# VHH binders against F-box protein At4g00755, part 45

Target 1, 377 residues: F-box protein At4g00755, of Arabidopsis thaliana (Mouse-ear cress) (q8lg03)
Amino acid sequence: MDFVNNLDTDTSLSILSCLDDPSDIVRASAVSRSWRQFVVKYSLSKNLCLKLFHQLSNVDHIIETSNDRNGESSEAGSSSLMDTRLLEKEHRAFALLARGCMSSPIESCIADAIRASSTDNYPVESILNTLEKRDRIGRTPSYWSSTGQHKTTVPESLLYKLIGDLCLITEVSIHPFQAYFQRGHPIYSSHYVRFRLGHEKDNSPHYNNSQDKKGEPGKSSIESNYVWTYTSQEFSMAQENRLQSFQLPEPVLCIGGYLLVEFLGRVQTQEMDGQYYICVSHVKVEGRSLAKSFRVENVDDNGKFGLKVLSYNDPKKMEEMDAEAGQDMDAEAGQSQLRNLEQLLNLLHRHPLDVVDYVWPDESDDEYAESEDEAEP
Below, E stands for the ipSAE of ESMFold2; O stands for the ipSAE of ESMFold2 at other seeds; V2 stands for 0.75 times the mean of E and O plus 0.25 times the DockQ between their complexes.

## First folded at step 19 (VHH; framework vhh_8fcz_2)

Design ee3 (from cc3 with Y103W; at its last look DockQ between E and O 0.44; V2 from the best seeds 0.00; counts 0 for: pae E 2.9 > 2)
Fold by ESMFold2 at other seeds, look of step 19:
Structure ee3 (fold): chain B 377 residues (1-377), chain A 119 residues (1-119)
Amino acid sequence: as target 1 above (377 residues)
Amino acid sequence: QVQLVESGGGLVQPGGSLRLSCAASGFTFSNHAMNWVRQPPGKGLEWVSGISWSGGTTTYADSVEGRFTIIRDNDKKMVYLQMTSLKTEDTAVYYCARYPDHWGDEYYEGQGTQVTVSS
């Protein structure tokens, strides 16, 4: 039923402003042409995105790859037509962003390892090793190591570039390194970990993916070249040789494509020198990348950005699902299909795809990477 | 101004129990992990226990695991250390502490509260 045609504007705005789910805005715009025009006219897609992700307040205009015009102006044609075209452009971009945030697949979002706040035995024990899941390649250990410290309160950090300028980050996972070649097989985790998301500062010098100087980079280099628009709470790490996953309390939109992982509180000394170290074998970041749809272009020095739309291709079939939702389902056919699906899922759960060559349990891996009760044999 | 104020220390016999409290102010308490550290007589600081920002994860030094429980109350901005089965080796000044970062959060600890376990 089309409520927009039967209600005044303020009542329709009140009803539609209660939408919290990006897919509900897409569904509202498909109900009728009047609902679509209403959603566009009152910027409901843009306002929802701003409500969900305050970082978008720094985006001040939309750029499309085709028809390469600088920002829409009222000077071309009548002001009413230019306002309408601007609002439609914003609607398309923010509707796409909302769709991508809900329907893009979860994937690994790290593109490059940039630098660490310190590195022991550079480059052998550098941040680049954290991109590798295994703790050794052949006979060579694979981990990043901080330099040693006598005080437990000296923090460390690892800086990464993400796969795109817009990524919705949901989870960061860290595998502390266990020094299997040292007596006692010590684990060099930290007490806590914290995450920051942000972008490079304007006029920053160009950096390669490695440190500028051999050895430990200065703390001020990372601070002077990056702006952090999000800082997480402090999560506890365990002194355990397993991938430890830290789900953010809510998904976070990273604009500009940089992640900083901070390690707080040193735990383990090395026997040889009595100093505290932090060592990590793997860092994984999961989220929904919007890199195929968007790029950020830096257009002024006040920190405001242009949001460039690269493609309006639907990252998921959300529009097709919405079009089908309005019809009644035959209960008999639906029950049979659901039973068949349940049987198939049960079969796959009990018998993963004949994976006898690695003797692993079920393919379901939504749990932590390792059980707390499980020893690494 | 960041302040951490410990209380609840005292004299107990071996095998006894005691609960320490830490009142926090001057910062967004629910964003930070909190710790108990102790300084035994004539020795350096020793980390005892930690608790994540939400309270969902707790960690303990081997010497106290199973005997001590760390708890936080984010509404009241409090951290507690419930101590049971106390040993003479637990005698120390106990401090509530917050770890530093690179960007303006410094290391903070309170004035401490004395726990003495003796016959």
Scores: ipSAE 0.518, ipTM 0.845, lowest interface PAE 2.5, mean pLDDT 76
Fold by ESMFold2, look of step 19:
Structure ee3 (fold): chain B 377 residues (1-377), chain A 119 residues (1-119)
Amino acid sequence: as target 1 above (377 residues)
Amino acid sequence: QVQLVESGGGLVQPGGSLRLSCAASGFTFSNHAMNWVRQPPGKGLEWVSGISWSGGTTTYADSVEGRFTIIRDNDKKMVYLQMTSLKTEDTAVYYCARYPDHWGDEYYEGQGTQVTVSS
């Protein structure tokens, strides 16, 4: 049906500019081809996204593969035709982004642990352990520990890479570690926690992810290597052995895919040395990941970047299709096994005498006889 | 420039009450947790109480729990410490404090207000 808007352009723009919900733009574009062309012509999807997520003002261009639907092969003899192709490309990308922010499922968004501000007994008590939900693997404790400090005011931080460069973050959850093997079973929480989201400075090519992600402490300032575009309020953390969830007041769009968790105010001393520690068994971040739909390319010194569209499929349907296909049916189990092996190998880099204090022999608990079977690696 | 100004201290007999005030300026007050810390004569700094950014969670040192109450007013950019059942051991300079935005610095505190509990 040929719906022609019998209202003038200024009246239609006034009406449509009042829309605050990205889904309303999608609904308007579905009214007729005339309404869809109107939404595209006046960049309504892009403008709404910019109102909701100011970080998107730094999108410099939209990237698609060669031989895409917006034919690069059209003759360059018409600037009007090229403008139309650009507007249509922008509409598709920002409409997809709006749908992703509204309808993608809430999921865990941490891809990798990068480094901690300090680590006691490196590498055994490194940031890598915070990716595991349990506070022990078999008989081996699983937690990150700061180094000790005599002052309660010395902060600590954990740096993570998120799944993909474009995530809408809603909640961060932290499980403080209770040292079940120490007298009194102390809990090494902090008074407060604060979160920062942002991107790496200069956006240099990404190298050595695995080695950097093992949480080796360095003298390099995290502040000097990262740009934090969002800093949360300071939430109180309870000295309790449970996963504690910190809902952000509003969802935050993270461009560039880095999360910094900062711990403020030390609470618990270790009895043996009288120093304050912060220890964490698990960190989880939840949000709506747009990683299957988008990538962020070439963040420059001015913060501008390219928005690469990987797929125009519905982001919610893509998650459902992957789950139904069993595409990574064993992925979480396999990732847990790899993490457990890495933790064990880190422990074994210390001589066996150190291990005895922290891990009961599996052989005795697994009822192995006196056989010469291979001992734990 | 971050500024914290404490007031309300004084001389009080054991069992008495005082209310300390802290006026904050130069930063987004509602983004920060606020703390009271104290320095007894000849001793180091001791954490007393804290309150989350929204005021929804308060915490206290064991020595003052049940006797002190921390309160904040985000509209007026004020934090308070209501002290009751004061003991001679509570004698100290009391400071209002917050954590810095950048790494490497210790947290900010004001000039302090003297509380003296003496018979």
Scores: ipSAE 0.442, ipTM 0.811, lowest interface PAE 2.9, mean pLDDT 76
ESMFold2 (binder alone), look of step 19: mean pLDDT 87; pTM 0.878

Design ee4 (from cc3 with Y108H; at its last look DockQ between E and O 0.52; V2 from the best seeds 0.00; counts 0 for: pae O 2.2 > 2)
Fold by ESMFold2, look of step 19:
Structure ee4 (fold): chain B 377 residues (1-377), chain A 119 residues (1-119)
Amino acid sequence: as target 1 above (377 residues)
Amino acid sequence: QVQLVESGGGLVQPGGSLRLSCAASGFTFSNHAMNWVRQPPGKGLEWVSGISWSGGTTTYADSVEGRFTIIRDNDKKMVYLQMTSLKTEDTAVYYCARYPDHYGDEYHEGQGTQVTVSS
């Protein structure tokens, strides 16, 4: 049934605002032509995305790669026709983004390990080792190590490039390294970990080849070359030889594709020199990549950027074409997917869709009555 | 404008109990993990206990585990250390602290609070 045509605007918007997840708005737009027109006219897909991910308020234009239907002009009411084409373009892009946010998470969104704030025995104990799941490859240990410090308050950080410049991040997992070859088999985790997501600055120096060198820690140039649009709370790490997962309180849309992992508070000394170290065997980032559907164009000094749509193919169907196999999920993956869905649903319940105030004028017999709410300033 | 104010210290006999309090202001308290550290006479700072930003995870040094309990109240911006079964080696000035990042440092607000376990 097409009940939108038979209801006033306020009632229709109220019904649509009760939908619980972003895919419901996309499905509503596919039910009938009048529902699609309603969703497009009131920008419901765009507004939902903006409520879920405030970083999208910095999109200042949408770029389509082909088949852009805004080429006709010179008609009477051309401004009205261009407004309609803009709303249609925005709907297509944000509906695709909402669908991509509901796709299946991938094992890790990390593409490259870029730099550590310090590295002992470079390059053997470099950040590159954290991309390997195991803490040894054959007989060779696989881990990153900071340099040693006598103070427990000297932080460390690891910088990563994500698989695309538009990723939805839900969880970061870190495996502290246990030095199985040292007496007592010490574990070199930190007291706390914190995550930052962001992008390179417009005027940042070009990094073509970077190499960590053995040296003393200090203020990092990483912060000078990057803009961090998200900084997490400080999570506690356990002194345990296991992959430890840190669920972000809300899913975060990373614009620009960089992750900084900060380690706060040193715990374990090395027996030989009495200095505190932090050592990590693996880092991974669970989330969803939108890189096959979107690119981020030119993040400026104000954080504004263009959102380029590469393909309107359904992200779920592209995942199925790539995989061609059934799901092989363990208990941790299943629980992570459920937590991610619960986070999105809870966010929707806390931030219902905006309802436009416009209503068609009615003939009102009670126009002379006062019915205002009273509130003190 | 970060300020941490410790209170609740005092003189207690071995086996006794004390509860330390820390009032926090000048920062977004609920985003930060909080710690108790102590400085015994003539020694350096020693980490005692920590609590995650939400209060869901607590950690303790081996020397105090089972005897001390860290608690936080994000609404009141308070952190507490409930100490029981006190020993003479627990004698120290106790500070509440948060760890620095690239541009911060650890804070001790005022003089800390003295805990003395004797006789």
Scores: ipSAE 0.545, ipTM 0.847, lowest interface PAE 2.2, mean pLDDT 76
Fold by ESMFold2 at other seeds, look of step 19:
Structure ee4 (fold): chain B 377 residues (1-377), chain A 119 residues (1-119)
Amino acid sequence: as target 1 above (377 residues)
Amino acid sequence: QVQLVESGGGLVQPGGSLRLSCAASGFTFSNHAMNWVRQPPGKGLEWVSGISWSGGTTTYADSVEGRFTIIRDNDKKMVYLQMTSLKTEDTAVYYCARYPDHYGDEYHEGQGTQVTVSS
């Protein structure tokens, strides 16, 4: 029975406002035309999204493409008809958003490494190396290194661009670097790690303008150009050579597409200079991307924005189409090859004897007879 | 205004036990990792132990591992350091501390509490 028609509005609102799951909102809207009209009229999909993700409070309007408006009149109606059309538009958009946040596939969400707060031996030991899973490419080490510090309290950070303006982040994983080529094989992790999610400031340079300087260190640029709408608790890192995964206590909606990883508390000195370093071989971020369904537009001076709906197609179907095309694998493979070549070119600029000592600090001699870098009697 | 207040120090014989306490106020305690650091006579600060925001992960300097236990109570905003098998080398002023972050709070420590291990 359709209790919405047979109960007063306050009682129906009390019952329906207890819905916490997008599936319950969909079921309520499918029971009858009366229930759907009630869900739309009282903005239950929008209110659910705001309850789940407070960052959405900054959405001030919905923008639709003309192809996805499906049956909307081109002529203006009365005030009551325009209000109904506005509420219907919001319902469609927020229902889609809730479905995407709850059911789209988990995937890797880093699109690019932007900059570190400091980098030793730039660009050889830059943030770009953290996108590579391996801690060495052939005989060349692959890691980001901070500069050295005499104080343990100097933090470091790594800034990444996510694959879209709307990503629901669930987990960040970090592989600290073990310097297998140094005496004692030290691990240059930090005591703690913390994550921030957010967006560029409205008066910041565009990301495309910074791509010519990708990986260039710039602590003051990081501090001044970003707004962080989420800051995590401080997680402990182990001083262990493994990928360490940090599940966020709740999934976090990142609007604007930036992640900052902060490393707090230096642990390990380098024997040669007695200074503290932080070194990382890999960073991975996992979550659900809504980039194919939504885009963020028109960020104003109060942090309010428009949410543009690109497609009302099911997020799972769109992900299946992209997997059939194979586009992500080709791009990732090509980017990895470019980074490997960049690292090797930087090393080859140095003396060949420096390269031999660096590449083979303590290795098997099964290849020593064929190496042109080794002296022979 | 962040405030950390240490207590529980004193004179102890070698092999003895002692429990240090740290009361925290002025910040969201459950978001921050907490640490014990110490300053031995005539030396700089050295890190002793740390505990993650939830208390789920604890870490220790090699010199104290197996002898010291760090504990936190987020409801009471307290950090403790349970010290056992104390050695004369453990003599120091002990501080409860927070590490600074990239944008954030400066390094914070309390006034300290003296631990003296001697015959």
Scores: ipSAE 0.543, ipTM 0.855, lowest interface PAE 2.2, mean pLDDT 77
ESMFold2 (binder alone), look of step 19: mean pLDDT 87; pTM 0.880

